# Designs tried in a protein design chat: VHH binders against F-box protein At1g48060. Part 3

Target 1, 365 residues: F-box protein At1g48060, of Arabidopsis thaliana (Mouse-ear cress) (q9lnf6)
Amino acid sequence: MKPQEEEEKNENMARKRSKSSSSLSIPLDIATDIFLRLPAKSVVRFSCVAKHWSSITTAPYFTNSFETRPNLLFFFKEADRFFVVTVPKPNRRPNESVSHTSSQILDSYQTPYPKHSCFTIKTESVHGLICFQRGTKPIVWNPTMRKFKPLRKPDKSWESLTVFLGYDPLERTHKVVAMPCDKASDECRILTLGSADQESWRTVKTNYKHHPSRGNRKNNYGPCRCINGVLYYLAEIDRHRLIGKFAFLGHSNVKNSLPMWVLEGEKKGEWSTYNFLPLSHYDRRLEFHFKLIGITNDGELIYVPNTVFKTFEVIYIDPIRKTFSLVKYEGVADKGFRQRNGLGEDKPLRGIQYSPNHVETLLSL

## First folded at step 1 (VHH)

Design F5 (framework vhh_8h5u_2)
Fold by ESMFold2-Fast, scan of step 1:
Structure F5 (fold): chain B 365 residues (1-365), chain A 121 residues (1-121)
Amino acid sequence: as target 1 above (365 residues)
Amino acid sequence: EVQVVESGGGLVQPGGSLRLSCAASGFTFSEFSYAMGWYRQAPGNQHERVAIIYSGGSTNYPDSVKGRFTISRDNAKNTGYLQMNSLKSEDTAVYYCAAEIFGTWDEFDYWGQGTQVTVSS
C-alpha cells in the first residue's frame, strides 16, 4: 500500500533541495569533447559509468566523429581464441630503424563461430570493419567492439560467390557487395550496413558480364581495394584479365543499376613502381625473410616477416623518397607475450592475417 | 551441385574397426581450400563433431575419440575418410560428412545424408 497524500508536498520539496545540492554532472558538450580524445577501449569503459555518457558514445554524431590514427592490425587463431594485435607506424627519421613498445594493443577473445579453423578468405579492413565469408554467408566483424554480424545469403541460387566490403564517404556507410564467381554474370547484390530496415540485399547490374577473380589465398592483400568510394577488384571477361571498378558514389541508394567500369589492360603500375628498389638493395637476406602485405594511406610499402616466431619486425619503404625503415615491436611474439596469452613458445604463430590502415570504430553491428 | 555422400557404415563388435568414406561431387579438393569434417548424432542427442581436416592437412579431434579415430583425405580421388579403431558402444550413431567450400569456418554448409554405425554384439 502507498501512503496518503498529506506527505507528498514535503517529499517534493525535499527531493528538489536534495537534487540541487547534490547535482554533479558533466555537460554533454564537454563530455563529448573528452570522449572524442580517448582511445576506443577507454570510451567503451566510461560508457558504463552513466546513462548519459552511454548515450553520447552510441550517438551517430559521436561514432561518425570518432577517429583514430591508422594502424597495422594482424590477427591469428590458437585453438578457439582470436588474438588481435594492433601496432602503430611510429614517427621516425628517413632511413631510421626504431624499437616501439608503448602503443600496441592486444585483444584476445573466444570467436562466436570459427573453431579450430583459420580464415581462408582474405580479410580487408575498411573504416574499422572487416568482412569474412562463411560458405555463401557474409560476416562483418568489428575488432574494436568484439562483435560479429552474420548477414543473410545474398542469393540462394548462387553456388559460389565473392564478397567485398567498401565504404561510401559521402553517405558515411559501409556497403557489402556480393558477386557470383563460378560463371560470368552482370548481377551483384548490395547491402548497406545500418538499421535492420536498411540491411536487405538489393540487386544491381554491371555494364558487363564478368566474373571476379579470387586472389591467391596465401596473399594477405585480399582480392580488392576500396579507395574514396570506389571498389577495385580483379576480374575476367572471356580471355581478357582486367581490373573491375565499381563506384559507390552517385546511385548508391538507387534500386536500379549502379555504374561499373571495366579497365582492360591494367598493369598494376603501382606495384611495379613500388618494387622499384627491391629489398635486396638494402640487405640480400630481407627478400628471404619478408613479404609485402600492403600500402599505407601515405604511400609506404609494408613488409612483414614470412615467419613470426620470437620477434615481430615490420619494414616500411617509401618508394618515391627511397627511404627504408625497420620497426621492431617489443613485446610482440616474444616469450613474455606468449606466456601472458597462454601460447606455446616453441613454434611460429600460424595463419596470421594482416590489415593495413586499420582504424578503431565504435560502430554498432 | 556441391554434394557429399557417405559410405562404409555398418554393424561391428566392440573393439572392432570401420573406415567411412565421403565422396565429393560438384567441387574438388585440389582446386579449392576446403575444410572437411565428420559429425555424429545418436538418438536423442545433438550433433557432435568427431573430426575435422583443413586444406593444409591440419586435424582436430575431441577427447572422446582422440587416438582412436583418424581423419584423412585423398585429393586425387576427391574423397575424405574417417578411420575408426577400438570402437565402443558409445560410438553408435549416424555419421555425417560435412564440407565448406571456402574452409573459413567449421560450421559447414554442405552435409551428406549420413551413414549408420552400430557397435553391438
Scores: ipSAE 0.000, ipTM 0.116, lowest interface PAE 18.5, mean pLDDT 66

Design F6 (framework vhh_gefurulimab)
Fold by ESMFold2-Fast, scan of step 1:
Structure F6 (fold): chain B 365 residues (1-365), chain A 123 residues (1-123)
Amino acid sequence: as target 1 above (365 residues)
Amino acid sequence: EVQLVESGGGLVKPGGSLRLSCAASGFTFDDYAAAWFRQAPGKEREFVSAIYSGGDTTYADSVKGRFTISRDNAKNSLYLQMNSLRAEDTAVYYCAASDTLEELFYGWSYDYWGQGTLVTVSS
């Protein structure tokens, strides 16, 4: 027995020495650095080539370190298919209008027919993820990885609820926040993604009983924003509007209560009326053809066409510097785009949803 | 009372076949998507196959071409025909039902579960 054990040990040592002396493979740290600098689509493609590459790109260190620059993401349905498009915000001089020629479709899915649409009720894009709501069940979506993750109901007794998605930059984790919206409440449910043993809803109390406000249907943008670990959302208390504020920083230290700050005007309701410069300040003709869909992380307002037929143009406005730029995205919605994607040429694209601060993430759901 | 009752599990040799059945009661089965999941010793519960209320089916790559899921709405029943069984198919098989029409691959998408039926493929 000992001679056979010694031979196996010696063979393993020889193999280890051979591998240690080998220059045939790229070292792990160098490979990781290279992958962190590649576009997400390239990383996903290379991950399919070898299991070794996949082990790098799915590791928590890599996924937590990988993040692309923010793009405008939009998606829509045609028949039973779901289409996802991303376009960049190009560099330009103040008040300069430009044409951009590169546009990317991330994916197209065959979507099962729902009894009700879950895609219209969604959060903003937060560190690469978007959360939908089907009835009282939240669904987290990673457009880059083409994966959906349905979550358990936050509370079985809630007939109606609102879902928010936030990111804790200290813990480097996404948090899903759910609140009832049919009655004033100081309760919320919070779930941290990526912790399988602890991926359950926990109850947290807010400082005030309130109703989270639903988004503006005309503008079709979410009722909340997550910036640097703070979730901001519209809410109502005693029939007055206010802005709710959840700070995820330090949240992990509080099991049954959530620090919440409420931003109020001198009189309740005044804070809900912020004066953006109207689009007519820049050009009267644009006011009838474009709608506001959100704000970039750089503080620029984003306007998109009310109808997307054969061209796609986006207006970016810096309200502080009072500059505007019109960007025409070539290869979006035109004949070539429609033919490449099996879309008809005689109808506008309908039901388009937008996310202004989308980054690509390799986070496993 | 909602209930799902599985049957048909047992011992079978590699290359053999088994048919699992699941009887649903206490809800309108026709309106629900239904699925089979399995759990091998020491492993997490994994998706096997699902069938939508409209009859469309989906399969895990590991069973595609070997297993066939079907439903009989008149009998409120779900079936899984398992052919060309392998040792790695050894697991407890669970019947599940959900009112969702999206992402049938995840266990938490399902509201109702059976108690499971053991399938052992001897090597």
Scores: ipSAE 0.000, ipTM 0.158, lowest interface PAE 16.9, mean pLDDT 69

Design F7 (framework vhh_8cml_1)
Fold by ESMFold2-Fast, scan of step 1:
Structure F7 (fold): chain B 365 residues (1-365), chain A 124 residues (1-124)
Amino acid sequence: as target 1 above (365 residues)
Amino acid sequence: EVQLVESGGGLVQPGGSLRLSCAASGFTFSSYAMGWFRQAPGQEREFVALISYSGGSTDYSDSAKGRFTISRDNAKNTVYLQMNSLKPEDTGVYFCAAGDEFLSWETPSEFDYWGQGTQVTVSS
């Protein structure tokens, strides 16, 4: 036994040493170019091989240049565990309706999560980060790096608040914005993510006293979006005013069509109306089993199952191009997924949340 | 009103064991994650171990894995750190900390409440 174990260990060490030495001989510029083309998981994995790799993946040039195609983030809780799955957007022709099954096993991980209700309030994914809220304390999350960063409370006197996450493309920094939501106010607190010296809450006055609207937890659309450094959110001033530019998705249940109102920009507050074919147009059964959770940056509607048990399917609809895709993902919720993650096989997944249009980032929190 | 009181520190020989205790009062102990941090002379405070509010999840620094065990008794409002196979590098002041959320266990600045610390010295 002992001699055999030593022989196997020596062979494995020799192979690892050979691979490491070989990898270290690759020029920095070529290695950087290769790493920018790899999936985030592969980049993180290979950054652990040598200090040379880690120096690439932590460099500002690399972190600022690394962008992935938007995907759907799927996460849920089981006891004290928090599970995260990255769901890639399907490949299809723009003018074709398709139904297909993904043969790729999806990437997933789990982390400890001590409180079952903490992740009920979250922002949209903004340049790879999501901000959760526990009471009045914001928590920034990088799903790709598997890191959380709790922030100081924005204000000691606020009994409740709403948190928004934005990205400043000029400074290439994330901004966390907090506002009281119990009453109309013209005060907000802003924190720029970065070094500790830069991570302090500062006060900014808004032009109007307003009450930010909380997102509907059922539709996962949220009350805000960040586009080109501008934060757009729904708020009430006398119940008749939208303070920011916001796309309003109509009722989630449709009989004839799904109306969507999109603010067209400029200073006018103009809305465009788009009529979409109902889910029952494609299959009457789908409207009973799927719910709308949001819209991609490409304008596709995303529908997910009302219940996730042993199969996981997602419907993507481009209402303007009239395309429909029903995608079945292998490696999510099935027996193999449950066994790999130590989950029971007899109950639906619980506490499921989704974040559409998630882009991976290697940014250190 | 909030207090965290550490005890169980002392002088021990390399390879020895110590059990640290932290008694909490003035807050809802069973709603907080509890952690242990240590600080060597002239060094910054570093993470050692963390336990979730229920005791269902634990995490350890690389240097503590396999040697230290964190546990808690919510009925007694107490968290423990059992330290085995102690090394000279484990010498330092050990602090008990209470955090509102498990997600911040690697950063001392994010814990809400701190004890005054108990000295652990590993020396022959």
Scores: ipSAE 0.000, ipTM 0.218, lowest interface PAE 11.0, mean pLDDT 68

Design F8 (framework vhh_6qgx_2)
Fold by ESMFold2-Fast, scan of step 1:
Structure F8 (fold): chain B 365 residues (1-365), chain A 123 residues (1-123)
Amino acid sequence: as target 1 above (365 residues)
Amino acid sequence: QVQLVESGGGLVQAGGSLRLSCAASGFTFSDYYMAWFRRAPGKEREFVAAISDSGGSTFYTDSVKGRFTISRDHAKNTVSLQMNSLRPEDTAVYYCATDYSLEFLWGDEYDYWGQGTRVTVSA
């Protein structure tokens, strides 16, 4: 080694060991403010460089204060790779069709779960995390950090169950809730995400026996939504009520409104019905060519195409104001998108899963 | 496709040594916990050793602590188990297992397993 290179290397080691003693060190509070303004991907990159910066990005204050606007996240698997696309919900006028051009966030990484069954059933995105179900084993995913965390089975005797992911704003923790689906039950298992010592399933009783509804590939609608620590989910009361829920997906010839059932909390069961106009009132394609994937924080229903070829369009419906908007996302699924990502041209994107209201989180799993 | 392939098993005299290796493919090796389990004839599978995704933490069952050493090589996508001072009670089929961020205390709930390699320790 040249003497200059050896001296430079020794100087760099001295700097690395004594960076905390530098007069040019950024104070922790100022560094935190700077990092809160950076895109999550940039924060992750910089936090890998220095212990001081890693301490900021893992601190509860920083993780709880890191906020992004809710976006539509969709992902799909090709071979052993995850492709994760995030698109914003642009401002638009009622009953307007708009084209949105923006820098789409596209991430691509190796998936540890090569089997498609791992992605058949999933929760909504809740404070930046998504929970998959592999048989009876839940798996928590952080798309921002590209980390997966499998959880132990909630109950070894349950052959069929559904999983809900919620966030407790008082404790500022994520909670995973599991309920059996094969029999009416008042029993559920709850696990609080945290250190390994904290991650054990506990039994909680609901105030009545019921059948929770399972998410499925055709509906691609999460079975629940968590708002301010209250879990709202669809449940099977009896066989006849399921027929009404099927009308929710665009069969408008039976009734002029779609019923929705709401159940609040783990200790109270009250049923409320909200009626919506038939989907054909907004766009006839909604009956056969689009599917409901969720609801925005503004109360809008989100419809996406059943098949994505060379264009990607989303329909947002405000059921209260009885208005809709169609958004075409430029540069998504088109020829350029496919060429840049090594995807085949002219073939549909396969196995697409959607998560509405996704925010980025730096939470360590 | 996740694959784990064990090697290095064989017959050894009591007091001898063996080195087991597990070659991993089909996943991002550096993000996964790696573990070794064993099953003696007529017995249930038991935990032997585990190593964290970074390699910074290692875990051992009491009966092998101080005799066995687990290590990993991210460049070669391998995990190794160095077995010293072998005893007849160590006779078993040894299995390599992996899972994402999974603690060894959860036992044999690992997502992926190899086919195993046989170790026989003669008295």
Scores: ipSAE 0.000, ipTM 0.133, lowest interface PAE 17.1, mean pLDDT 66

Design G1 (framework vhh_7zox_3)
Fold by ESMFold2-Fast, scan of step 1:
Structure G1 (fold): chain B 365 residues (1-365), chain A 126 residues (1-126)
Amino acid sequence: as target 1 above (365 residues)
Amino acid sequence: DVQLVESGGGLVQPGGSLRLSCVASGFTFSSYAMGWVRQAPGKGLEWVSDISSGGSTGYADSVKGRFAISRDNAKNTLYLQMNRLKPEDTAVYYCAKETITSYDTSTEEYTYFDYAGQGTQVTVSS
């Protein structure tokens, strides 16, 4: 096993010397490890550097001819119908607030789950697909094609589980990852979407016993994103929080690693050389009317109204450049929108779920 | 430019002791939480221990009662005293610096660690 040890040492030295590595010769494993050494906000920002590296070393990784530019998708259920709204992030100058009047992609269709009142989504839209759960059964949804695909239960003995959706850029396939969340475990199940023989659950061992974080009961937001073939999620080990990593490296190669830790109870004054300006810095009223729902691929924070009634406005904040933009989407949630869609005019839209960075896909489920 | 330079690793027999050091530069050391993470051959990364800027410490269950983390802010140095070492402690040990994330809407205050050092090899063998 001496040759195996020498190969491991060479790879470890390359990983440790990430800043000295040529952009043209950086393997996916090294690029992946570099991402894991950064905080969530820096991982999003570093995606610009890693995308540059990936464009040089694996050009097809970020280029799909059928994918549209990323948009904000939100949906809600009313009277057993899904209402799916997609709005673009308009080009604007720093600190410029604009009204966006371009046509929104609105779709409305009968839900195949009329008695299901709540959909829990743990990952944002991934290459045009969204994954949610109905109990312990995962369901993959293509909003563009109006298709839902219920998957088989990942494990009959798991009383509670969390599912994540990721994308394997080497195989160009979506992967569904399921983990138990009622107790610490070193097991997960993975399923590749595509052919019927590949849509069977296989077991993958994690390096450490852990469980995915359930999130806040009032807000299910967390760094549950797939970036450059790596799925990032909040997890817990021995009452310590961490960021879990699940890397997709082709059909036979999947690596799980837990390199970043979250310490609970640290004091805010000790933490950052740049602080995010609170919403009250821009307008004292905004902090009570808007909530954070995610991050764009450009690294902008996305805030949406706590209540969507007669108007739909989105706030985009670049936390590094400290720029603020309020975008009003005309024709969304207003009287005309409600009348066209058979919605009541006297109450707010309820149960809205948001997916940042949504692209359209024609992928058959 | 943040730099973390680890030292103090080596070969030791089971039951032995080692003291790891990490010299930090390029930031105000006293203002940040610091930690140790390790990677055993053919395994993933494992968090070992951390210490806040105020001196509060945490330990992984696998090392609790055997390892002690400490810091010397005047010397910009982080330490890990490792006692009663086991073969399972064999790994490359990396010094980790606190970095912040504010994208979690949790009521808890969270600190993420990244590491930028070359690491130091610890081998526990009889």
Scores: ipSAE 0.000, ipTM 0.122, lowest interface PAE 18.1, mean pLDDT 66

Design G2 (framework vhh_8h5u_2)
Fold by ESMFold2-Fast, scan of step 1:
Structure G2 (fold): chain B 365 residues (1-365), chain A 128 residues (1-128)
Amino acid sequence: as target 1 above (365 residues)
Amino acid sequence: EVQVVESGGGLVQPGGSLRLSCAASGFTFSDSSYAMGWYRQAPGNQHERVAIITSGGSTNYPDSVKGRFTISRDNAKNTGYLQMNSLKSEDTAVYYCAAEYIVAYDTETGEYSYIDYWGQGTQVTVSS
């Protein structure tokens, strides 16, 4: 056991014992109000106290009501350990650069998968969950609860596939969408997360045979967003780029056909683009040190360093308003951070994966 | 290995014409993931995009060069071109060819892209 984990475990046990006496006197409705205002880690710790508290934190009305403000999440492996960090996007004025001292470090815990299985995040965090894949097996991850849920294979005959995570706001359920990517296809598999009885792959057809995009070939991820029950993803049909749209729209049963939209003007000679300023406009050197990883809900581009050693800085750019902000996160990657997490002080952090717009959730997997 | 290499820069008189070439290796301009852009930077100014052509063949230009500059590509030669006509002294700059990855499209707000690869730049001087 690493010293940092042992200290946190001992503190958690003491906290559970202390809260055990307190919880006996508190009415359920008041306790629920209190817990909805606590950080997710504190709620998880308190739920270890008596069955009464656990019933609050696992109840659907509580889990459906509990989500934090969006943060940038990143994770990396060192030896057999998995390190997960979240940092907030601070409020700031246009073109203002800021140092931020408050960071939420989720935890370090054991990697459930071998090093050579190198998984990547294929979609952004969706209502607190992240979906990735290992081979043809989708895996849903809850970073807050430190739980991984491998799902059944969507189709035994598919040699390769792409997986996307979405959220149905009417049913308040997560949906996992799988598509083959070894050939153009109009066939998808969709699974609704829930109890084991409800978790089965259903077949749905798209309007067009297409190839979903797996993102940037330089290990940056292409755009993939779920907004108000609609999954948006980058795809190709007959060498034309398009944005695929899959609307979940409050049906427990997915129809056997889903609309796909070809962007207006995408045909040769018709497509429109904005002339917006590239990262090098602000400083020519930035393009060598930072990479694009995604877009915020506010439409800001998020750039992160290619290498993280002693400092951690993030660049936010609004391409429409042409604003630039550099945020330095104090207490991330520095000597104190490395000592707390048992990391070497003289080497860069390796294999860093990023997920923008992450919120904490107590949803059980 | 991916690279883009410019050629065709030089000294030209006002009102003259010049054609820049951009040769790509390690990827093709017909790949849906990449657009080809031309950027310029004059001393004391921020750099700006003067032309872009997508894998689908769509083009875009800022008002400062629209009607005078034309971007094109030859997929068989894997080469892009910038034809510059009616050159002005204000067009004097170092011109860069860039391979741009298009991240997202929106017909209302435009594209979100970033530059994966830059050329070394070629000097264009419009004088006397």
Scores: ipSAE 0.000, ipTM 0.124, lowest interface PAE 19.0, mean pLDDT 66

Design G3 (framework vhh_gefurulimab)
Fold by ESMFold2-Fast, scan of step 1:
Structure G3 (fold): chain B 365 residues (1-365), chain A 125 residues (1-125)
Amino acid sequence: as target 1 above (365 residues)
Amino acid sequence: EVQLVESGGGLVKPGGSLRLSCAASGFTFSSYAAAWFRQAPGKEREFVSAIYSGGSTTYADSVKGRFTISRDNAKNSLYLQMNSLRAEDTAVYYCAATIYSYDLSSEEFTEFDYWGQGTLVTVSS
């Protein structure tokens, strides 16, 4: 946070806390239930009103229980500013295409990073957090709280690495996994997010020497996914593509071996093994203008435009139910959007990164 | 230790050609994105060309159609073939590589982790 924004926030907290007496009559259990149903912005505002309510919103029970419905998040950097947009997946009938009138759900702020610092590798949104790296240093980002947390270097001897973010449902903690990517290796480093005094990198070995696989620009899909305490990522051994699997077991098991899954036929992962209707079945033009960026926790495929210029449309496909929906998000990327946010109007938005399963979280980094 | 060493710079007349080479040690070019940047006296360093892990290439508008970036994985080397050189191409040319690039061949914001010392190209009659 910039010093000017922190000064405004501190003044608002002090001002709100001066009204604490009128807020203290609400029972804790009722207040907790109310807060879990509110948008994150409203919860943050109320957490500053009374010491009693602040104790609710900072308690581990509340922070571990509070999450909004998953949204599609995308972000990009222009000049020294970070632009973060979240769009909901609207309720709609099967095969119904709709225009969604979203209120402005853009967050825009100046990054603490140098002008030319950029995100080259990022993870999926995992329980509200996104991990990326700058050089060999992992950085954990909370888009809801507008907070970045640089982590210590996983290994001083590694000249290159990649990072993955996962969530341990037993410990209710986020874990960061780092591994070298310049050559095949059987070593990983893992760090559990928590207090600075408890954050340390530990070693875990895989059962095969391998290296993580990068995605491609057409798909713009991250090479990993965390599902129910298990991290899955694309990797390679001797030109064979495989899926790495790391289970978060509630304890850091230094001697655990990670099982590896080999993909048969060396073809595209799940997309070449799952036979579903192509985009051209719905409209021949779509296959030239849209790219696959991921899959929702509900199993829907998400396609976004190859270029985002004056409109923003998203295609949702359920491959099992064989349903197709095109959603146009009004007020995103258009002239009004660009003018309100100080963006140029003569070129497409560039460097856009997507996270299909983003939820808001109040978790402190 | 990761090291990039440029060679091939020199004095050339307008309209002439030069081929720059960059030899890598401590890593393999075939697995990473690599780029050429240049810096003219009194100006900021500017992007010239990049080649990504999948073989895709991109060029600055000022050099498009005149310069060609390539790599030889067997020799672990990156090249920049410069044709139809102009006085405004005079600069120190830097080889750069990144081991963290996603295969986003059109992304101008890719940051490079390793840099060579540079090789001087002077275009003058």
Scores: ipSAE 0.000, ipTM 0.120, lowest interface PAE 19.7, mean pLDDT 67

Design G4 (framework vhh_7zox_3)
Fold by ESMFold2-Fast, scan of step 1:
Structure G4 (fold): chain B 365 residues (1-365), chain A 125 residues (1-125)
Amino acid sequence: as target 1 above (365 residues)
Amino acid sequence: DVQLVESGGGLVQPGGSLRLSCVASGFTFSDYYMGWVRQAPGKGLEWVSDIYSGGSTGYADSVKGRFAISRDNAKNTLYLQMNRLKPEDTAVYYCARGEITVYESGSDTYTFDYAGQGTQVTVSS
């Protein structure tokens, strides 16, 4: 029997049991290794090791829920004003470096939030929304609509927490998930956006006491990835790391079988071809000047500069095709940009935050 | 690279004992919680026991008081001591590396991301 057929049969049998072990049909050893070594985004590897994930993310039903193609979102604060820049990944030939001008979007508006730290603890962009925190209070942001929506505290007793933002494709709603991160816990809080009739926060209990892991990458890329109603995040139990999954589409009696049949069929050497060449392979100096922030929906790694002074350049690397492209974005950070926006010319831009794969949305908060 | 190799299974009479072993390689064994799951003939996977890196253990109600899970981090080895075996314990036993799955519904689900090929345990008269 094929692994997927075996897994489906085992899942059907498990529904009649009081306790069972379960797992997804994806080759999880490959996915886990990649998640642990790279930012939370792993679309290209899911595409390569599990073809149905690529089919799902490129299907018309998925793309029809979005107004625009995903772009790189770049934002920062100067005094009391918020600057938001959206830049596309331009079409180009393999290994071609280009300059881009015509599709960049600059927006600027007042923000009620005084501290830069409010923006450094943020989720990835999910269906056009970004969630950040002020202490233990989540705040949902729609960059397109220029709207901020502060949410109630998930739990008054939690001294610290991690917030995840996800999207439920069946309900067509955003969901905010909060977990304590100062100690191991078996409690989560969930809030659905856009409905006045729903409770602000509801409780979900987990099988294991755990806490989400932020590592040292929380300021550069999201700690999780949301795909088809499932959040994948880094977690810890007793100092060891693992992948946590939060499924919006799960049923209370759904049990998944172990993917051991798929894992036994896997070629152990195949995932090593998805280990990416370091930036030093292209130019040793690049490692000192650029940082990895994520992966595009079509599978390219995105590297951005550590410091933005008078130019803004982004590196896109296709790890499968082994291609390198440097894109210079004209009109960002240069003299004209600074003069139009009342910025000084003598210092690098400070407190810059990045969100890859941002899609515009007209959702009212 | 990641491998889990089980041993110690076999045929045993009801009331007998067996000790299963699992040798792990290709990852830092001491950093992961580990477990045992089993599959009886014609049935789905059933969680049996788990153990965190710090030594805290959990057991399925069907095996409490009869089975004992342990680990030796210096040897990268997981153990399951099975006592007072019953015909109902007949299954293929798999060593597994743990993961967490949380459902919005709050379902009680135990999950693992890696598993070995298993070892057969047959309890019969």
Scores: ipSAE 0.000, ipTM 0.334, lowest interface PAE 11.4, mean pLDDT 67

